VH-VL binders against UPF0598 protein C8orf82 homolog. Designs and how they scored, part 13

Target 1, 218 residues: UPF0598 protein C8orf82 homolog, of Mus musculus (Mouse) (q8ve95)
Amino acid sequence: MWPPSGAVRNLALVLARSQRARTCSGVERVSYTQGQSPEPRTREYFYYVDHQGQLFLDDSKMKNFITCFKDLQFLVTFFSRLRPNHSGRYEASFPFLSLCGRERNFLRCEDRPVVFTHLLASDSESPRLSYCGGGEALAIPFEPARLLPLAANGRLYHPAPERAGGVGLVRSALAFELSACFEYGPSSPTVPSHVHWQGRRIALTMDLAPLLPAAPPP
Short names: E, the ipSAE of ESMFold2; O, the ipSAE of OpenDDE; V2, 0.75 times the mean of E and O plus 0.25 times the DockQ between their complexes.

## First folded at step 3 (VH-VL)

Design T4 (from Fb36a, 69 letters changed; framework fv_umesolerbart)
Fold by ESMFold2-Fast, scan of step 3:
Structure T4 (fold): chain C 218 residues (1-218), chain A 122 residues (1-122), chain B 107 residues (1-107)
Amino acid sequence: as target 1 above (218 residues)
Amino acid sequence: EVQLVESGGDLVQPGGSLRLSCAASGFTFSSYWMNWVRQAPGKGLEWVSEISGSGGYTNYADSVKGRFTISRDNAKKSLYLQMTSLRAEDTAVYYCARDYGYGEWYYGMDVWGQGTLVTVSS
Amino acid sequence: EIVMTQSPATLSVSPGERATLSCRASQSVDSYLAWYQQKPGQAPRRLIYWASTRATGIPARFSGSGSGTEFTLTISSLQSEDFAIYYCQQYSDYPLTFGGGTKVEIK
């Protein structure tokens, strides 16, 4: 099952912490209007990407397959132009920004702004991971040696473009598939040492660990 | 390099007010809950307050509730502690510290500033 | 609030010997416990979290054990740089609370 028991055990404090914060202080909120125009010819929109790489308008009441953006050209343009938000506007709540002409598209995310959804592999091409529904246009080389399973939340991570934080989440279905390739040593049943990929036994670098919080054992 | 640097500590009379600041660098400040922890001269550590990444959620120790206000400015990468109605027992070195964890997960505090001394005396 | 009691208040140990520090919670904190090291004039440094997980960069001679109300920090072969004050901290419930500290000094 996903997530592993260690992540579930830590849920008690997360729930208690969330409830105490809500009862002791004001409700967290950010004020904006979708499509607002702070200056002539400028439009601002606010977006949210979930742990499955689905993109939504932030103020959507329902965030599911029906309400997510599916237009390939829009997704490619949006995520190709994604950068850290250093605009001086909404930086705290929306850490990333995609500029499309005079349109400012602010983004917040459930986990990472880049969520890998598909492995693109063929007999003639090197394998690549595609993210956020962008197909071949939003794909980077698959580097199995750099996969990082995080025990604390049971999630799997992979390198992503530096402009989008340098590390991306592998969505759960793909992570489950890739996790079957991990090899665990007898002294470390919760942290894999190698990944078996296309007939090769590849040592894991764990170089993404400093970019993510360390995970406790399950 | 991940760093936290506190400032604002001073000598204050009982009943006075003081604002402490903590400047963060080397990490995505808005992604982390932040803490204030104090230590009276020659005594142990005492947790004072915490604030969520966005600043919308706060928690306080009972000894400071109603007198201290924690806040942050993510654009300036700064954490603040506004102290009012100061008492002699508030005399301490005040540390800002980053939550070890992401989002709402908590596993202690992994990065600490060097501290700033607040002395409340008449 | 959950009261954390550390014992002994002062522990005198020779270099190379084993040091064992105790921490007791007034009610169960499960495994939501961290250990910190503090040297004079310095900020605390996190050693252990989740009762037994070593923080990144912390030497293997440091180990934590326990659950519920009884916890132990063990330094298997004390080095000169290990003479410091050690604090346990629960994060099971608010307010977050620290123990009174155990000072580890040279015998």
Scores: ipSAE 0.000, ipTM 0.423, lowest interface PAE 16.1, mean pLDDT 82

Design T5 (from Fb36a, 60 letters changed; framework fv_ustekinumab)
Fold by ESMFold2-Fast, scan of step 3:
Structure T5 (fold): chain C 218 residues (1-218), chain A 122 residues (1-122), chain B 107 residues (1-107)
Amino acid sequence: as target 1 above (218 residues)
Amino acid sequence: EVQLVQSGAEVKKPGESLKISCKGSGYSFTSYWLHWVRQMPGKGLDWIGEINPSDSYTRYSPSFQGQVTMSVDKSITTAYLQWNSLKASDTAMYYCARDYGYGEWYYGMDVWGQGTLVTVSS
Amino acid sequence: DIQMTQSPSSLSASVGDRVTITCRASQDISSYLAWYQQKPEKAPKSLIYWASTLQSGVPSRFSGSGSGTDFTLTISSLQPEDFATYYCQQYSDYPLTFGQGTKLEIK
């Protein structure tokens, strides 16, 4: 709605606006302070996970292997409690939220919040994929039939916990290893039709496609 | 570069007041708890307490409760440890250290200041 | 308070030796244990947290193990720069407490 004509202005209101402009000018920008407390004993922190499954403070200027979080127990706790962000706070910029005690840990991601980093396989156990540096504690059954190679961005995807969006990215090194098992048809040289796994020829279901963006991430 | 830089050595007499500082740089100051640790000459490490720079919430070891005051000035990214009345038994090296964890989580002290030597003698 | 007891109080070793330092908590602290290295006239340096997780930049010859009440710090092949005092520290409950320290000396 348009403001009513003839609205009375006063100097106190003008002064208040001038003071607010100095402290609250970020209406068009996502504005936060790490560790901010919107209510007693509540702390809000902001994180970023890259396409390698490495977790960073969102405001960290350097995002590489040296500066990522490596604490196994923190990573396990953080990603185990990850849920879609329906809090009413920062939803557009941080689509996921991990609640750790009195902490609200907001997360944005380069691709997906779950990034698979290792194949855990042995002669005696069914294979599992581990994600985001969480080792055995953040691992799910490997389902080769449900691998989704996405032609649009050249990336590989696999099922992930539903609480974290149901689909995860396979990091490039692991994707390269798994891609050696793919079979391509003559009609689609960029999208495989089957995967060869442990002596079996398995048709790819492509059932994860609706859960992923059609265009490459920015 | 993440750093904690502490104020210089102090020589004081019993009964005098003192305030030493610990300035953080190269990181988000309000995102990490800060700890104070005492080391008496030739002895081990004693935990004094922790402070959250975001809201100035403090938690003290029972042996230091009422003996010192921790505070922070986040506008200059500096934490303080203060005595109203020094005793000879306060003679020690005092370290500030950054908590590796976030919020209520603690994972250890990953970055340490160089220390401030406090000598209290008559 | 949770008491942390280190053993031995001092240890003499030679370069290339495998060194083990132990730390015992007076009650169950799960894996809430950190290890620190302190050289003379220097601030402590973080080595390990969560009982076994190496801090970034710490050489792989250092390792930590244990859970509950009994913990060990191992240096697989001692180097000249490793001669220092080592401290364990629990963070399972307040107040946070350190072990008394283990001084690692040249044999």
Scores: ipSAE 0.000, ipTM 0.425, lowest interface PAE 18.5, mean pLDDT 82

Design T6 (framework fv_cosibelimab)
Fold by ESMFold2-Fast, scan of step 3:
Structure T6 (fold): chain C 218 residues (1-218), chain A 122 residues (1-122), chain B 112 residues (1-112)
Amino acid sequence: as target 1 above (218 residues)
Amino acid sequence: EVQLVQSGAEVKKPGSSVKVSCKASGYTFSSYWIHWVRQAPGQGLEWMGEINPSGGYTNYAQKFQGRVTITADESTSTAYMELSSLRSEDTAVYYCARDYGYGEWYYGMDVWGQGTLVTVSS
Amino acid sequence: NFMLTQPHSVSESPGKTVTISCTRSSGSIASNYVQWYQQRPGSAPTTVIYWDNQRPSGVPDRFSGSIDSSSNSASLTISGLKTEDEADYYCQSYDSSDYHVVFGGGTKLTVL
């Protein structure tokens, strides 16, 4: 195809870097080579998504706005194919996997693999939350009743596609905006009971709580 | 628990239509394509078509095009396969199955319904 | 659509290794992923291998998949054969030119 597809773009990025670095995650450390081929016709790449929903090559020295992936087609393809890593390979360090053609794209995340970055709202359309820079192509219905503020870490969560873990992080700037709508009970100043959204008083279900740890790991 | 539960066995006359249901639970119904596959007694698996419940987009096998209609109802998390102009050779177990992939990309089927026996006889 | 050809039947003794082939009639077997399904009598199929060589959770490592470009075939290998492995096995791939799922004809595995 002309111009090149997203798969060709991914390959070009790997070829530009040719990284042979090893990476580590806390006490558990893993060894890999970007673009490694454990068998013919297969390429393996390793990625990291931060709390702002920015996607990086896992072994990038700096992770900031300049070094994150910004190509819409690539982000849409990557995150739409994301699922739990049950491959038998790198499961402990990279809990999610995105298959793109013959590429296995392993993903680890700072918090959740899905990070909501924008509220897409229109007077004529139901509101949707967009994640990880994918715009309208990576968006799901906004369900204010299912927002979960987690006291343990001060973060806000929302339902996400099941294959990507079922719960996503709301990026801090968006969370700040949405949290202005919370109503707190008379005896609980730290745990909201309702959210006020577009003139409605909506009770929070807290149904996402079992999917998230009660406290951060030690 | 992810589960697909199909409607019960049916006996139909030649020339009639049958509509088999497949109720999904334990996952976000609109996030996965659903396939319909049939198997005649003692024979192999034959693909009939697929549906994306989000938007109702369908693809059908050429052999069944014009006779099969696959639909989905998001409010009840149920997919349907309707086969018209039934003949004796349509006697088969009909399965629904969840696609492990998304969109035009196909990775295979990970969860299968229990199957629905449709017998076409006079 | 291309065709996927499997042997009609294969048999082997308990504890031994068996290999079931799946040959693509046109185009490269490596062009599209191959899945393998196990179907015991009276039951719906279950996935034992996906994406050429990956195992779902709960499938023992005795099951493995591979691709052989020289014969244009995919293979399912089952080691340490057990009586409960008796089943029909189906390979499946995808015809991207027609957006059509293609199944092999199936192989009956007998463990004697």
Scores: ipSAE 0.000, ipTM 0.418, lowest interface PAE 18.6, mean pLDDT 82

Design T7 (framework fv_reozalimab_arm2)
Fold by ESMFold2-Fast, scan of step 3:
Structure T7 (fold): chain C 218 residues (1-218), chain A 122 residues (1-122), chain B 110 residues (1-110)
Amino acid sequence: as target 1 above (218 residues)
Amino acid sequence: QVQLVQSGAEVKKPGSSVKVSCKASGYTFSSYWIHWVRQAPGQGLEWMGEINPSGGYTNYAQKFQGRVTITADKSTSTAYMELSSLRSEDTAVYYCARDYGYGEWYYGMDVWGQGTTVTVSS
Amino acid sequence: QSVLTQPPSASGTPGQRVTISCSGSSSNIGSNYVNWYQQLPGTAPKLLIYWNNQRPSGVPDRFSGSKSGTSASLAISGLQSEDEADYYCAAWDDSLSGYVFGGGIKLTVL
């Protein structure tokens, strides 16, 4: 059985204090130079991830499929090392940081830093969701009961590593596919109550709602 | 079967270096991080560092920075940990471990090598 | 010494429920998922719990994990003699940019 979702006392305080660490929304103008070296042998780069899970240099004039980073090795390393930015540098504008060798890689995002792009499922393995182009190396267990459709913005969310904010966006094409499994109650055609997954009827927990700003009423 | 097999026990003199190997089999080597963890006799576990074999990217615990070098050879699916300037306090069992399939280094070390005993003696 | 604090020892009898504690700070347990490892004498550690409360394949459901604030707990229900081992909590530490272990606890089954 699932542990009780108790001990949400002080949730408002937790949300207020971790708001920047949990989301990448709230962009501010900031001054930097790509590749700047504030300390000997240290270089700083600034990145942006969009709602499709595509990673860009933040100051790139064009952000499309052609200009996004596609190198699997780099993406895996970047997102594997992603954590809340507590460095004392650029925290307000870039809430996440990835340390890659001699580089500090600051990240801001359109929605969430983790964007799920693929469902990895086979008959011999438990299903997993892969994010940000990282394939098998950037995948977490798929938890259908914890899917959160957010009425306020029409987007779908799923648990993500706590280091990367604890909640991830499900990319629109994948969200459309997964939403076909939702069951709606007679009195609530816009808020699903259950998800049908692999022959099971699973009640939605809605436990991710407090982690997202402007979450709809339960 | 997913396995990590480590090289045999070593006896070293103070001031020398030791290089321990960890050969992976049964999975895609480049898709997972390899951690190195040591344990002195009767003591707890101590994390030394990690490597992403795909890019050769490494991260080391501050205590070992400058003395430890972790490398990986994709052609042989083998990771290595070299520790230099050995002291008697470096006497320990050294483990390699895989960080399972999620790309997050804190996910958990689900497959471990059998351990390599390194004894540093005068 | 150890970044995460665990009691050095605990004991129980067969069938009992035993809880093992682990305390840290905002930079480790407070911000990141907690793992638990079991080490039988003379063997390599085994992953018991990942992501605070998830069990890998092959780990019996007698083992469960939980986390609250900067502390975590491992619970073992229906204690068995084969559970006699050392148990370690572990988490990533943001300030150290590294993975840290608790000091370990020796569980004795009486």
Scores: ipSAE 0.000, ipTM 0.436, lowest interface PAE 16.8, mean pLDDT 82

Design a10K (from Fb36a with heavy chain Y106K; framework fv_ficlatuzumab)
Fold by ESMFold2-Fast, scan of step 3:
Structure a10K (fold): chain C 218 residues (1-218), chain A 122 residues (1-122), chain B 107 residues (1-107)
Amino acid sequence: as target 1 above (218 residues)
Amino acid sequence: QVQLVQPGAEVKKPGTSVKLSCKASGYTFTSYWMHWVRQAPGQGLEWIGEINPSGGYTNYNQKFQGRATLTVDKSTSTAYMELSSLRSEDTAVYYCARDYGYGEWKYGMDVWGQGTLLTVSS
Amino acid sequence: DIVMTQSPDSLAMSLGERVTLNCKASQSVDTYVSWYQQKPGQSPKLLIYWASTRESGVPDRFSGSGSATDFTLTISSVQAEDVADYHCQQYSDYPLTFGQGTKLEIK
């Protein structure tokens, strides 16, 4: 009964509609055993990533800071190999897949599979955003002009690797920090027009909107 | 205390079969894969196969496919390896070893049984 | 099958010396390599997994490194209790395979 499971179920249901899910009384239910090997020479595992970028075993009864995966090497390998699930298996319930040696790792997410957790900045290097606890190894260039505040859900988004859907969620604490840099116009006090970053006033492009299900109104 | 307990020795004639046991205690039996590995005298380690007690799923080294059968009894937390059509070349110490089953990168056989010496002779 | 080849077959070291054991895979195994220590008459004991991660309770003098095809186990200052056979293992693909082992002796 963890709250994020409801949001993930709703998203999966929307995807399933394209398969005529409403007309089928015998809709396939997700049934798996962690470490199952229904085909020779492959182990299948099932994971969940929450809105804070914390990774869990999907069947974990308690999902909190104590029970999430923290091993840096595992997180780096898992998320570096993440791609859309086109395997023909569990696609509706687990839209992403990470192939790691003998393992086929299925992933479902509360919002996006990439969740940015930290801004990495130094005097000698361009700013980068780190995701899902992977530190410097899971970081991409910070592009302030491409930040997308989404009115429909009050969340903040940023570009992410194409293999993981091209757009990532900015976790709430980091989004709050970055929101201090936003500038609002008189005609739209709740949607920013610009971001102030490193002494520059940068116009927001809003180009990520088409990649998200709940695109803001024009 | 996590333990895997195996019998000390077995003696079998060529052409017969043997069923070796591995009794687990001190952990949740269904949360770990169980491997079977053998070591002929003075030789290296050779992987036979693995079983997930939770679903009974197995993977075998093709060299042993059809001769080795891995099973578990969840009620007694015991894993079994049955090896048929025994030959003198099957003389070896047979180990069971657990492996963490949940895709954490702690992929290593962290707890081993003490081994059963199988001798195949006339 | 992926073939794991260890070198040397055996070596003798003086107490306190640095020792390096090598393991080569016939094709890339990424970092899916474990190292085991086997003392005479005993079962193997896990030392290193995922090429470089030390198992809990294993002394700091043991370290692993490598990726793709070339892997090493290093003992920074060898002690008398380190006399054993050392085995590398890949778990990148089936069947799981071990090297032939390296025997470590003290002079």
Scores: ipSAE 0.638, ipTM 0.830, lowest interface PAE 1.7, mean pLDDT 86

Design a11H (from Fb36a with heavy chain Y107H; framework fv_ficlatuzumab; at its last look DockQ between E and O 0.07; V2 from the best seeds 0.00; counts 0 for: pae E 14.6 > 2, off the site)
Fold by ESMFold2-Fast, scan of step 3:
Structure a11H (fold): chain C 218 residues (1-218), chain A 122 residues (1-122), chain B 107 residues (1-107)
Amino acid sequence: as target 1 above (218 residues)
Amino acid sequence: QVQLVQPGAEVKKPGTSVKLSCKASGYTFTSYWMHWVRQAPGQGLEWIGEINPSGGYTNYNQKFQGRATLTVDKSTSTAYMELSSLRSEDTAVYYCARDYGYGEWYHGMDVWGQGTLLTVSS
Amino acid sequence: DIVMTQSPDSLAMSLGERVTLNCKASQSVDTYVSWYQQKPGQSPKLLIYWASTRESGVPDRFSGSGSATDFTLTISSVQAEDVADYHCQQYSDYPLTFGQGTKLEIK
C-alpha cells in the first residue's frame, strides 16, 4: 500500500552501516586514512567527482578549480579503469573503484562518475563527447537521439561506458548549449520531444530513464 | 629546504643488527611515504620497503621480510630501518627517499638522503 | 617480481651527441616508470616519472617515452655533467624494482 514501507527497511540498513563508521567530526560516517594499506601490497585512496566532472581527494576541504586534479595522463588512467565497486570494501559510500597499479582508488560522485565537459567536432569524424577532463582519450560517440533531459532535477544525461554505469551527466555549460537545439511539444512543455542536430529533426528515445534514480541527487 | 639526513657510515659484525636513521626536515613528515633502497658496491638499486608515517602502514620486499623493520618517530620526523641477522652480502649504501605516492601529485622518489654506507665485516 | 632490464650496460658518447637508453619490463607496467640519474658518489636524482613526465628543474634535453614493456630515456645533446649511471624503476606492482643501470661516459 505504501511503497515507502519497503524503503524503511533499506534506510534502516543504511543507517546501521553508517553507525559502524567512526570519525572525529561528531557525525558518523565512513572512516579511512588516505594511503592506508590494510591488505598487503596495496595503497587505498579516496576520491570525489563533482557535477562539473572535476576530480578531488575525498577529504579535500576546498573543492574548486584550484584544488581539482588536472593532469591529463592521471585523469585518463583513473577514469579508463573505473568499474563498479564490488570489492566488499566501502561499497555503500564509494560505489566505484579504479585500480591504478598499486593504488585501489575508491570514488564517490555528486551525480554520475562520468561527466561530459566538451563536444569534440571534426570534419573528418563523427562528433564525440569528452568527459572528466580527459580530452580525446576519454571521448565517446555523440548520440543526440539518446540525450535525456531529466525534469526532476533539470539536468541533461547521455550514454556513458557500461563499466561506469552506462549513463553520464552533461555538465551545465555544455547542457545549456545543447538545450538550445531542443524542441518542445504542446503536450509536454517541460520535457523536449526532439533535438535539432546538423539539419535533422531527431526524436528523443528517453531510453536512459530507467538507469537514473527517481529522486534528484542530494 | 627539503632534506633527508642520514649518518655517513656504520660498521657491524655478521649476525648482529643495525638500526639506520633518516631525519626529515622542510616538509610535513606525515604527508609522504618513506622508502628504503639499498645499493651494493658497483651494483643497481634494490627496494627494501616503504612506510606511511601517517598510520604506520608498511609494505616490504619479500626478500627482506622478517629481517627488515621500518618504523617512524613522528615527534622527531625521523624514519628508521632495522636490519637483523646481518651478512657480508648486506654491505651496501642504504638510502631513504620520500614519495608522495598518489595521483598526479606522485613525483616518484623525488628527495633522497645522502645514504649510509653499512659495512658488514668480521 | 617484475624484472627491469636496461641496455646497454655502458655507453661512451661524444659531447653534443644524442643518446638513447633502453629499459624493458618482464610484464606490462603501463606507464608506471621513473628514471633516475646517479652521479659518482651521489644519491639518485629523479629525472622522469610516469614514463614521460619530466621532473621540475630537469633540463629539457632529457625526455622519456614508452608504455607497457618498452621504455626509453633520451638525452638530445649530451653534456659533460651527464656522466652518471641511469636507472629505470617500475612502480606498477610490489615489490618496486629497478633496472641494473646504464653507465654513461664521455669520450
Scores: ipSAE 0.638, ipTM 0.831, lowest interface PAE 1.7, mean pLDDT 87
Fold by ESMFold2, look of step 4:
Formats: sequence, C-alpha cells, structure tokens
Structure a11H (fold): chain C 218 residues (1-218), chain A 122 residues (1-122), chain B 107 residues (1-107)
Amino acid sequence: as target 1 above (218 residues)
Amino acid sequence: QVQLVQPGAEVKKPGTSVKLSCKASGYTFTSYWMHWVRQAPGQGLEWIGEINPSGGYTNYNQKFQGRATLTVDKSTSTAYMELSSLRSEDTAVYYCARDYGYGEWYHGMDVWGQGTLLTVSS
Amino acid sequence: DIVMTQSPDSLAMSLGERVTLNCKASQSVDTYVSWYQQKPGQSPKLLIYWASTRESGVPDRFSGSGSATDFTLTISSVQAEDVADYHCQQYSDYPLTFGQGTKLEIK
C-alpha cells in the first residue's frame, strides 16, 4: 500500500515550511518553522485542534470547517499515534505529539486533544463515540456512567485514550443530544446525578473530574 | 481473556507465497493497531509492519514493501500477513502483536501471539 | 533506520545481583522506548514502556531509565525466572526497530 494521504501530507509540508507559531499576546512566546529539521531525517510540524475536533496547522490564518484537515487516513494516523509530548521540545506550548513515521507532529488544543463528534451504533450492545472526524476508525467504547458534565463551563467530557490525556471533550452538538438522557437530583439542580441509557438508570461516577482544571478550559 | 492465536507452523518452497493468520479475541479488535514482527533462528526481532483494523490503514518497513501485504477481516477479528517471493532467509517465527492505540491500560506491544514458524526450503 | 545497540550481548549473573542492561539509539528517540522479556521458546513480553513505566504485573525489581539516546533496564535483584533475552525497541520513527538483544543467564 501507498503511504497515508501523501497529497495531504505534501501540502502540509509545503505550508509548514512557510509559517511559524503565533501566540495570544503581542510578544512571541514560542518560535518554530513548519517542517523544520533539528536533526537529519526528522521533520517537525505544529498543529491545533479546536473545540469541534477539527485539526489545523497551528499557524493557519483561517480555522473553520472549510480549512480543516479532512483526509481520513491522515486523521486516523495522526490521532492514533498521539502521545504526551516528552520529546524535550516544545513541551509547554504543545502538550501532545503524534509520531507519524519520520515526523514529529506537535499538537496544542483549545480544550482537549480528543473531541467526540458522533455516537456510532447507538442501539447496539457496544455503542462507540467517534472523535476528530475519524468515524469508525477513531472510536472508543461509549461509557455513559463516566460522562462528566462541568457546570463551570457547560461542557461535557468522556474518557479518552490514556495516550491522549485520558479525557476528551464531547462536541457541543453531541453534548446537547446526550443531555436529554440526564436526570437531576433534588439537591443538585445544575449537575445531573444519573444518566438514562438503553432502559437503564446509571449513576454518574464523576471520576474524570480530577483530570480537568477547576476553572473552565481556555 | 485477551489473546492472539496463530497456527504453529507452515512449510513453503522458495518463490511461492504464504498468508499467515492471527485470530484476536477478548477485546475490541478495531480499537488497536496490529503489528507483525519476525524472528529468524538465533536472531533478533524485526518489525514488518502494522495495520489499523478499523479502516485497513497500513505502514510497512521499507525492507518488506512490495513483498508483504497486511489485511484484516473485521467480521472474524482476524489479521493476515501475506509474504510473496519467499526466500530461504524468510525462515523465521512470525508474530502478530497488538499495540496500545486507544486503550487506557496498555502501552507498547502488550499482547503477542505465540508465533508461526515459517520454514522456506526445497 | 534508527539502530538500537544493546550491551552486553550476554551476561551470567548470580542470584540476587543487580543487573544493568544498556540500549543506545543512533539518534534521539526521546522517551519512546519499550523493553521486552523473551524466555526461551516463548514470545516477547512487554516489561517497560515510555522508557521508565512498568507494564501492569511486572515486578518492582524491574526498572527502566533514560532519554534521548541512552537507556537502561535494571533488575535490582536477579531471580531464577529472569533467565531470558531482553530487547529494547524504539517507536520514535519508522521503521520500528529492536536492539539485537541481551541474554541473561544464572551461573
């Protein structure tokens, strides 16, 4: 077989050579060049994932549905190889790293690196949540008991692969659909106590809360 | 119980092809990458390639590009590795091994098959 | 290809001794190294990943350390069941590569 998404990777490589990271301040906090080669046969690229699970080059000037990466094989390779960034390079600015062959692909996130977009096979014995546009190829078991609604930011979270930080964001449209399944206790009108799923009443564990900050994510 | 089951042995003539199987059970087959690794007698381990069973996406060691083909059958949770144009130096034990791709509790190649001994001789 | 070079090629140790196995990468692999134990006639078994994290069920006497190019597997007090080949493996870059192995035996 041919390498994953050669055309998409080639385009990303060309764009990466011409751009560098931008900060939210008027002073550069980190500097990089897309496609930089700090060592022979190693290339480094810098990516951003938004709260909708859309992947972009970090220095892309327009970040929306039209401009995000959509190639399925590229997305599957990227997110399935995602790890915490322990490379010694850019760890503060880019907490995650995807190892795609000879490429180090640094990732920073609006919220979480995994953003669940769809619920697959919802009426089966093993429903799955898909993330970041990967469909069945980027999906994990749905665990309704471990859904974590955070009142502080109004967002919903779910377990994600440990390599991707252990917790993922449920995209707002999907979170709204799932919220219809919540039950609120009499002493907790803003935080649900149970979820109703496939005829079962399931107590929410809230066990993901320690993995998230007390304040809303940026 | 998580396990990968492989046939014990295969014997082939040079110049032919072989298709080795690896039957997975006890876990969600499509949530983990499957690797193929071989070990010639008295030698170290050599990575052949990997496949994502969900979409069939593959990465190969360049050494085997054009000779090795990785496939899966999702309906039977079975991975396959086909090696063509066999040579005597392809005599080795061939392992399948799953990789921590998605699961929270496993990292590296955490479950290995027992291996299939492929003998290539006339 | 990243070459993983293990040393020594083999060791014979007395029970209870501290054993240090080395693995050197031909270029930086960050912490993307795993270690496997392979007993005679068996398939490899994962011991360590991310250079220093023990796989579940692996005894505390096994520990890993290192980053960049130099990695070490340490057995603090070797036992009879530790007779095996030990392989390091990098997963920083394709192709994934293993060291040639170190054979550990008991005197």
Scores: ipSAE 0.000, ipTM 0.484, lowest interface PAE 14.6, mean pLDDT 82
Fold by OpenDDE, look of step 4:
Structure a11H (fold): chain C 218 residues (1-218), chain A 122 residues (1-122), chain B 107 residues (1-107)
Amino acid sequence: as target 1 above (218 residues)
Amino acid sequence: QVQLVQPGAEVKKPGTSVKLSCKASGYTFTSYWMHWVRQAPGQGLEWIGEINPSGGYTNYNQKFQGRATLTVDKSTSTAYMELSSLRSEDTAVYYCARDYGYGEWYHGMDVWGQGTLLTVSS
Amino acid sequence: DIVMTQSPDSLAMSLGERVTLNCKASQSVDTYVSWYQQKPGQSPKLLIYWASTRESGVPDRFSGSGSATDFTLTISSVQAEDVADYHCQQYSDYPLTFGQGTKLEIK
């Protein structure tokens, strides 16, 4: 009676590498030239997104409403193709990449590459959040329960597309508007526990908290 | 006004070289890629190559690789295309055309020179 | 190389008629297609980019459509000034390539 060889099921702990949402880490001053071609048949460009969701050339001397990109088709194309930069080039300085044909568009951001700018009025029961100036084309369902106010930096966050890091910044103006709906308890005067939305009292889930660094990027 | 100015015509013998010029004005020369495109009589357009005046980066159509050389003079905002080992088949109108590469991606060649007629004849 | 094939090679239309020019890519070029108008003795002029976006100053009678391999330039109501060669271009990959062109004439 040979004892049954216990098949040690090697539970390959698929260490779900918690894809820590790549924060726009510190701008190591990297050398680049706009429109460089490090290899034949390629073009590389370098971009920056600010906390208002405005897109700039990274080397733009002035970064304001006048100098930001405003073309809707470009913005939609750019951000719809945005992904983490795993190209082996400029990954530390430009943690995101948008590809267009043979063009590589490297992106760094002030906080998050997705910045929610507007709450879109929907005739539907569920409003949408638009981001980075893309209007209806760059919008996701609004999830009030998943709003994350971060006391450490005073900013508000919302779920974003996974390809873009899964967490987006709510720009200050919109955050201010939404903050009027927050309920603060006596036990935590600085962090809301609930949001009042469409006549409902909704508990904040804080589920995005693990995806955010405890301290703002320096 | 944004414009690209080219010489009207060049006549060359087979086996020789030609250097065509394209003078840019009315815009920041280094902010746009410069393309070279030719058109043989009664034929379609043929892309030769491109150069980024900022940094001097180039891409060539392999058909012209080794024969075409793109250069720029930033001080005069002038792009050049040199074509060597000329053949009768190189008889064409040669255009320079700019492409804005920043921020809006490649969206076509929006400004063209008037073209230079190159005639290669014995 | 990506080959762009235009059709027809030539057409003659009456004033006010709808014109449809076709361009077919040998492989998918997504929407990386431009259209140019070249009047006799003139340089090409950009009409459409991104397959369907009109260049600034281009009349609204011009429209582009298509994706992947099949593209169309439409003139809703052809005018006398529209007599030209029309070229499609792909910029999905190098080398950049043009179609052979379509000649538009007015009857």
Scores: ipSAE 0.714, ipTM 0.873, lowest interface PAE 0.8, mean pLDDT 92
ESMFold2 (binder alone), look of step 4: mean pLDDT 92; pTM 0.948

